VH-VL binders against o94451r108to261. Designs and how they scored, part 2

Target 1, 154 residues: o94451r108to261
Amino acid sequence: YSRPFAPVVHSRIRFRKSPFYDILEQFNAPFVVPACVGTRNTISFSFHVTPPALSKLLNDPKQYRVYLFSTPSETIGFGNCLMEFPTPQMELRINNQVAHANYRRLKGKPGTTNPADITDLVSKYAGPPGNNVVIYYMNSTKSYSVVVCFVKVY

## First folded at step 8 (VH-VL)

Design g5
Fold by OpenDDE, fold request of step 12:
Structure g5 (fold): chain C 154 residues (1-154), chain A 117 residues (1-117), chain B 107 residues (1-107)
Amino acid sequence: as target 1 above (154 residues)
Amino acid sequence: EVQLVESGGGLVQPGGSLRLSCAASGFTFSDYYIHWVRQAPGKGLEWVAYISPSSGYTRYADSVKGRFTISADTSKNTAYLQMNSLRAEDTAVYYCARWLYRAFDIWGQGTLVTVSS
Amino acid sequence: DIQMTQSPSSLSASVGDRVTITCRASQSISSYVAWYQQKPGKAPKLLIYYASSLQSGVPSRFSGSRSGTDFTLTISSLQPEDFATYYCQQYDNLPYTFGQGTKVEIK
C-alpha cells in the first residue's frame, strides 16, 4: 500500500547561474543539515524523480543529470546562492551507495564547488521509486540546506 | 495480457464523493507510474494526477488539488482516485494509464463519472 | 503550463489521402511529444512517442516529426480504420497537456 502524498510546495533555492548546467526542477524542499561540531551527525531525506525527468534521463542521458546541491542556509534569502557543502569530509549516500564527489572549494574560493552528480545512483532504471539520501558529516559550524535538482548540462 | 481496468464510476451529486479503482494486470505494477486522465463529454483529454506506486509520490493537476487523492495498493496492483467535493465540471470519462518514460502506452477502458443534481 | 495548440480541429479526407496534423508548443519542449488516436467510445491509443518514434504495432503509415516547437503527425495514406480523433500530448513538464484534438472525418 502506497500512501498518498499531499501536494508538496517546495521552497526553491535560487543558485547562482552556471555556464555548465541549467536547473530545471528541484525535487525536494530544502533539507536542513544542522551545524555539528565535535560529533558526527547523520541526516536523511528522500526525493522523487518525476515522470518528465525520468523520460529525459532515459531518452537523453547525455543532456540531463541529477545533482545534489548544498548552500549555507543563511544565504537562501539572498537569491544568488553559492554551492557549498557542509564539510569536505562528508559522506554522501544515495540509495545506500556512496556518492563520489569533490566537496572542497577550488583553491578555497567560495562558489567554486561543483554540485554532486548523483545521476548514476538514482534508481531510474528500477521503475519510479523514491530515492534516499544520507549525509554523514561532522565539524560543520553552520547550517546548510540541501536540495536535489534535475539539471540540463551543457 | 497487459491491462488496466477502471471501475467505480457513476452518478453523484455536486459536493459528493466517489472512489475510482484501476486494476492492473499483466505487468509489474510498481515499475510504472499510474496516471489518471479524464475526458469530459465531447471534449479533449485532461491530465488529472499520477502516482508512483513504489514510493507513493503523487502530483495533481491544479483543477483537482485538494479535492482528489490518488493512491495505490501494490499488493492488489490497484490504483485509486478518491474524488471529493465533486463539481459538475468533473463530469468525464476517467481513464487510468500507465507511464514509464515514453508515453501512455496502456489505457483502461475508462469509467464514466457524472456529477449532476 | 505548456500549451499545445493543435490544428486543424477537424478535417475531411478520403481513403488514400495524405493527412497532416500539427501541434505547436507554447515553449521549447524538445521532443517530448506523443500522439494518440481515439475512436468513439474507446480509450486513446498511443501512436507516436518522443515526437517521431513509432509505437510497436502501429502501422508505418503513421509518422511524427518535429521542427522547433512544431510537431506533426502524418498519415501517409489514410485507411478506413484511421477515421478518428487524434491528440498530441507534451510530456516535457507537468502538468501533462494535450492538444485540443483533430477529428479526421470521411469526405
Scores: ipSAE 0.874, ipTM 0.955, lowest interface PAE 0.5, mean pLDDT 94
Fold by OpenDDE, look of step 8:
Structure g5 (fold): chain C 154 residues (1-154), chain A 117 residues (1-117), chain B 107 residues (1-107)
Amino acid sequence: as target 1 above (154 residues)
Amino acid sequence: EVQLVESGGGLVQPGGSLRLSCAASGFTFSDYYIHWVRQAPGKGLEWVAYISPSSGYTRYADSVKGRFTISADTSKNTAYLQMNSLRAEDTAVYYCARWLYRAFDIWGQGTLVTVSS
Amino acid sequence: DIQMTQSPSSLSASVGDRVTITCRASQSISSYVAWYQQKPGKAPKLLIYYASSLQSGVPSRFSGSRSGTDFTLTISSLQPEDFATYYCQQYDNLPYTFGQGTKVEIK
């Protein structure tokens, strides 16, 4: 089967700088996770790991990671975005495997949520099945934007 | 034997179009990234684009964005480069190359594209 | 974009000579640099990857090294079949970029 050209234009989200990692590349355009109250919702999207990132993940696995970031959609235009997930009870799956992460922030302390480390669930090969993200959630009162980023950790 | 074979090159007028092909054999096509790299006569090498055949994801050099389209048919183990709105500066030998988590370890023989009035 | 400034553009050498070619990256990058050999009318051939790793089948007289942003290809003892054009390449970031090339000619 032939695959037609599908250009991808990424809009970068500017996250607050962390002393623990540097964001080197954003793999996907922000994917909107809509508000959902009273019902369960499921969203799905895919992202592409670039050849440079794959080289680094394979040759220098201790220095590079793949993180999933989330922030309220309303904050994107302001920059210096803080990490916040739709709900602490959400379930994140990467390539049909459950990602284990803490989606809660510290009480009374916005921006204390860490991105989800999904490195071990990301395919390290160019072949199938690729990389698919699924988020199961409910009772999210606002819209969030989610991106997968390639990071260098310190 | 692992091999890439380019075809489709030729003479075309400015503003014209041309479609190049890169036929792969001897390896699992969908497990690799396929790149196009060009070389103007007597000049150096310039990366043009890549595709992940298994996913269809692509990236392009700024010099060809909006004009060139890279694609792949995994059933034929073939990558393509559709070249539109060709310019004189696009004149080059076009190589396809395989990426194997390192560098370009396999190259085709190249196909010459000449854009001239 | 990352520029790879390659030097010299050309050099003349004799069989048995030690040849050194250098590429300087325009910014700090890791060791994701490759070296290629190209002969007239032929496609490039991979020699070195990851700055200093020798590609399978390549003679041991070829070697690569890194010092900061400087990447060097060395041919310890030039052989008749080594007269060609050599290119460095960074694959640390997109777009991939190449050096301008170094033509190694017979003295």
Scores: ipSAE 0.853, ipTM 0.943, lowest interface PAE 0.6, mean pLDDT 94
Fold by OpenDDE, fold request of step 12:
Structure g5 (fold): chain C 154 residues (1-154), chain A 117 residues (1-117), chain B 107 residues (1-107)
Amino acid sequence: as target 1 above (154 residues)
Amino acid sequence: EVQLVESGGGLVQPGGSLRLSCAASGFTFSDYYIHWVRQAPGKGLEWVAYISPSSGYTRYADSVKGRFTISADTSKNTAYLQMNSLRAEDTAVYYCARWLYRAFDIWGQGTLVTVSS
Amino acid sequence: DIQMTQSPSSLSASVGDRVTITCRASQSISSYVAWYQQKPGKAPKLLIYYASSLQSGVPSRFSGSRSGTDFTLTISSLQPEDFATYYCQQYDNLPYTFGQGTKVEIK
């Protein structure tokens, strides 16, 4: 039995525009990754790839990607949000596979972090099961909001 | 044989409710998006909703949002469309169709829903 | 929403004729367009997907093309079984939307 998923208007996070990609769709409402100092924390959520997005991913794979975005929760209301992940210790898993990305910004240079490309870890099949995201992290002094977005790359 | 079979259509009064079923056979139900598409008498096609049976994620057309609920029972290979607060403009043949990443390749025969006082 | 303006609404043709049906998208939608054939009392049947890809089992006399936001279904030589109503559909974005339909009638 599949439980009905009630339509939800996602709170869109407005990230700073990138010359390398356009965000076309946000797949999930922002998921809060709370601050955690001294202990290891684990958060988990799921997202769904819509039929149009799946069509694009499969028909035009060179043009479309699925990125995982993160920004300090306190910055969401201001727009032009910069990429920043829970640091210094973080592991991202998509459908139980480790997503490899550089989650750290350059020292002293905010906004130098790129979103995590998780395209290859996302189930790309018609009528896919939900995609599971797990974040393991430790010693994060900030709260972060995480979203998975469908992007067109340039 | 790959097949979708709709049932549950009928005559209902405005404000009434009706539940349609879409029974799938001949393919892995959970591997596809299942959509409902309707066609008013003598009119064109209108997308209504879709579900990913494997995950339960759904989306609806604005015209039915808040009134219709699409669901699925993977153990029965069946999708459903619960229609509440029916209106005259909901009168249509309701088709279920499976979605490949390319198009609607399989359709049911449709079931007629008539909303009339 | 993306509108698919289909034309003509109807046309009369004879067996052997070349038939052309056009849909114009209200915005750029790449090639995410499908074409369906529907006969009275029957469900739509997929003919073309991704603007120009022929669905398996569909006769080669059917073809699709794209020029910008214009999408065209062509029947190179109309056969008796081709008299039906045809619909275009975009699947670039939700909600999926269909053209108004084109009824191909016998002259």
Scores: ipSAE 0.871, ipTM 0.956, lowest interface PAE 0.5, mean pLDDT 94
Fold by ESMFold2, fold request of step 12:
Structure g5 (fold): chain C 154 residues (1-154), chain A 117 residues (1-117), chain B 107 residues (1-107)
Amino acid sequence: as target 1 above (154 residues)
Amino acid sequence: EVQLVESGGGLVQPGGSLRLSCAASGFTFSDYYIHWVRQAPGKGLEWVAYISPSSGYTRYADSVKGRFTISADTSKNTAYLQMNSLRAEDTAVYYCARWLYRAFDIWGQGTLVTVSS
Amino acid sequence: DIQMTQSPSSLSASVGDRVTITCRASQSISSYVAWYQQKPGKAPKLLIYYASSLQSGVPSRFSGSRSGTDFTLTISSLQPEDFATYYCQQYDNLPYTFGQGTKVEIK
């Protein structure tokens, strides 16, 4: 088995600017969370923290964080993407620990959702982090792409 | 007692290949990034590549991308640098060094690679 | 790529002298700088990390400082064993880059 055929995906996602953080690095290629109706679905992927990012996370933890972003897959490549989770009926786990995030959308107000701050769940304190992401979800009417980013916060 | 030991250097013709080894002892190999840094004779230091042994993720300097491949065997506590399509400008002492979050605190003694006819 | 411009390229000094070596980064890199000592035929040895933190086992005559994008290694009283080449290294971003080195010669 060679790799299954997959749609061409963009290697990076460009999000709308925020006054509260700068995205410095994307740790993974955007990972597709397929639409899912009437059943539960699970996706998982991994990312690694680069050596410079680990140095910053450990030396300057007030300034540097790890955020998980999501956007509808169809919007990628057509301008600045807005932060939106696939469904409020989801659970995010980082290294088998439940993340605390607000997955709710505001009616008619795309881009008002905050990315998930997963910094404290990333295995950063002693070695090169191999980090696992698991998303359990239901009732996502469209496909989303998920990326974990290294950010500087203000 | 904490050591990195390089091996596999030697004389090779342009276009040839060599595989360098970096054997680790006295520390938990998979807890560190392993880097290769080279130094041409009489010149300064140049970063070449790194591997995260636990995840297998790698990055390369542009000067070696596509020609060099870094790998690791965690059961042997050893990293490898496969060097293909060697050029005269690849002539250098090759060091392996470990990194966590502060600096390259442990270096091997280096192994010389000479690329000439 | 971040360039580290190191000066001087060489210097001669007597035992007991105060020696100062400077690196300038081509962009803001915060304090993500390390300093290494390399003696002929040997691997580099870590002296300073995070611009000013002294590595364990390194004599206190070595110190590091930062002012903006300028980084300084100081040897307060040069000893005969300090004859070596010194390198700065940035680790703010990949590729990691080094200064071109400063050879310290003892007269």
Scores: ipSAE 0.463, ipTM 0.807, lowest interface PAE 2.6, mean pLDDT 88
Fold by ESMFold2, look of step 8:
Structure g5 (fold): chain C 154 residues (1-154), chain A 117 residues (1-117), chain B 107 residues (1-107)
Amino acid sequence: as target 1 above (154 residues)
Amino acid sequence: EVQLVESGGGLVQPGGSLRLSCAASGFTFSDYYIHWVRQAPGKGLEWVAYISPSSGYTRYADSVKGRFTISADTSKNTAYLQMNSLRAEDTAVYYCARWLYRAFDIWGQGTLVTVSS
Amino acid sequence: DIQMTQSPSSLSASVGDRVTITCRASQSISSYVAWYQQKPGKAPKLLIYYASSLQSGVPSRFSGSRSGTDFTLTISSLQPEDFATYYCQQYDNLPYTFGQGTKVEIK
C-alpha cells in the first residue's frame, strides 16, 4: 500500500514576514511551474475566492488585496520563503487579462521582489471557472511553486 | 422576476436520506454563490453550506460535514443538498439563498425537513 | 467562530415608537454585519448590509450603525408592518452566524 516515490506535497507556503501586509488566506495548493530553458512553456490553474474574502475585496479594496506569490519549489518545506518569480521572461494573465508586475530580481538582494497585486483582475462573481491564472514563460532554470493569497495591507 | 424555489422536504426517519432542490430563475445562476440556511421550528437561523456553481467549490458547517453534500447543475440552474445520516437535530425549514458580497438578498420560501421516528 | 449576541430577545412597542435592537460581536469584525426581518411562515428579508447600508426597496425608517463590536438596528417610527422578528448576521468569516433574534410585538 506504500507509494515510496510520491513527492512530498505541502498544502501551504510559509513566506518571510513583511511589515507591509499580512497573508490571511491561501486560495490554492502550491502549483508547480517547471523549469524551462531554451523553450517556451505555459501553465494554467484556478483559484476560488471565498464569500467573506469577496465581501472584503469589494467593500474595502484599499485594505484588502489579492497577491500572487512565487518561490523556488525546493524551498517550500523550509519556511521563511522568499518571494521570487520564475523568470523575468514571463507574462501573467488573470481571467485573460494581462497583469502588470515587476518580474525582475536583483542579484545579491534576495527577498526584494514584490508579489504581484492582481486584485483589479479578480472576478467579482463566483462564476465559472472562478478565477483563472495563466503563466507564459521561458528561461526558468528552477522549478517554482505559485500561490494566490488574500492579504491585508497596512 | 428573481426567484429561488426549494423542494424535496418531507418526513424521514433518523438515519435516512433526503435530497433538496433549489431552482433559480431571473438571474445569471453561475455568477452567485448559493447557500443553504436552516431554521429549526421556533428557533434562529443556522448557516449550512455554500457552493460556487460551475467550479463546484463547496464549504460546510461542522454540524453537517461528512453527511451533507451540496452540488449544482448549471444546465438546470439548480442547486442540490443531499442529506444523509439524518438526525433529529436536522429537523428544520431549509432555505436556499443567493450571495455575492452584500448579504443574502434573495431567499427561497423554504422546505420543511422533519426527522423523527 | 464569531458569536453574535442580540438584545433584547423581545420587546413590545406601539405604532410610531422608536425601536432600537443591538447585536454584539464576540470579536472585532468591522462593518461585515447584515440585518434581516422575518415574519411568521416567511423567509428572512434583507434590510441592512455592511452595518449601515440600506437595501434597495427598504423604507428609510430603517437604519443601522456600528460602535466598536456593537451593531444597532433602528426603526425611527414603527409601522404596523414592522411587527416581526429581526436577526443580525456577521459575514466576516465562515461559518456565518446569526444573532438569536429579537421579536418586536404589538402592545
Scores: ipSAE 0.387, ipTM 0.779, lowest interface PAE 3.2, mean pLDDT 88

Design g5
Fold by ESMFold2, fold request of step 12:
Structure g5 (fold): chain C 154 residues (1-154), chain A 117 residues (1-117), chain B 107 residues (1-107)
Amino acid sequence: as target 1 above (154 residues)
Amino acid sequence: EVQLVESGGGLVQPGGSLRLSCAASGFTFSDYYIHWVRQAPGKGLEWVAYISPSSGYTRYADSVKGRFTISADTSKNTAYLQMNSLRAEDTAVYYCARWLYRAFDIWGQGTLVTVSS
Amino acid sequence: DIQMTQSPSSLSASVGDRVTITCRASQSISSYVAWYQQKPGKAPKLLIYYASSLQSGVPSRFSGSRSGTDFTLTISSLQPEDFATYYCQQYDNLPYTFGQGTKVEIK
C-alpha cells in the first residue's frame, strides 16, 4: 500500500472575471468552512486592511469596496472558481454586525451568486486595521473556502 | 501636542545590529499605521516598513526584508525597528511617520544610522 | 513597483516667481499622490494629498493637479520660506515610492 501525498494548500483563489468589478487584493489566506449536516457550526477568522486599501476605501467609497467571496474548496486549483455560498442557512457577521447578502443559489444557473459587499462594516467599526469575520451556518454538504477581497467596482 | 520621537541611532559596523524606537504622544497610537522611511545622506526618501499596532500586521521593503523587524508596544505607545545584518547601504536618517489614509502628516525628527568599518 | 519620475531635479527662481514641479507615474495611480517639502536637516512636511487637496495650515499659494499619470505641484508666488527640496509620493500601492526630489534654489 502507499502513503497518501500531502494535500495541496492554495494561498489564493482565482475567481471568474466579472464586468462589474476587478479583484485587486486578497486580504486573507483561504479559510475553510467545513461541511456540516444536521448540526450548527460557527467559524471565525480575521483580515487586515492594508494602508493603500484603506486610503481608497475612505477617499473613493463609490469605486472601492470590500467583498466576501466563497467557493467549494474542491474546485480551487482546477480553473476559475464560481462564487457560491456554503448554504442559504447562514449568517455572516463582520465586527459583530450582521452583513446582508443573498445566500441562495439559483437552481440551474451557476455563477449568478453575488459576493457579499461588507464595505460599510469594515470602514466604520474596525478602522485601520483588524477585522473579524464570524459565520454561523447549518446544512453545508461541502467544504467551502472563504476570502475577503479588495475590489474596484464599475 | 502630537509628536513622534525617534531614538537609538548611532555608528555600527557592517554585519552589526541596532534597534530604533519611535515614541508617540498626543494621539491614540493604535488608530494609525506607523511607518519607517529612510533618507541616505544627500539622497531622496525610501519607504522601509509599516506596522498596524492594533493588529500587529507588518510589511517590509524588499531591500530590508529578512534583516529588519518592525514591532509595537501599544502600552508604551512605541514602535520599534530592529535592524540586523546591517550594510553600508543602510546608512541613512531614519524617520518614523504616522499614516491613516491621507499621507504622512506627522514625522519624527529622524535618527542617524551610520554603517561603516 | 510604481516609479515616480520627478522633474526638474533642480531649479533656480526668484521671490515672486511661479514655480512648477512635475511627477510622472509609471502606471495609472488615480489621485493617490502626496507632495512634501523638506528643508535641510529637517523632516519632510506634508503639503498636498490626494493630488490636489491642501493640507491644513499650508498656504494657498501651494496647489496640486493631475493630468492622467502626470502630477504637478505649483507655487503661485514663491516666498523666501519656500526654498527647499520637494518630493512627490505615490500611495496607490506598497511599496510607497517617492520622486527623487526637486531642489528649489534662489537666483
Scores: ipSAE 0.457, ipTM 0.803, lowest interface PAE 2.6, mean pLDDT 88

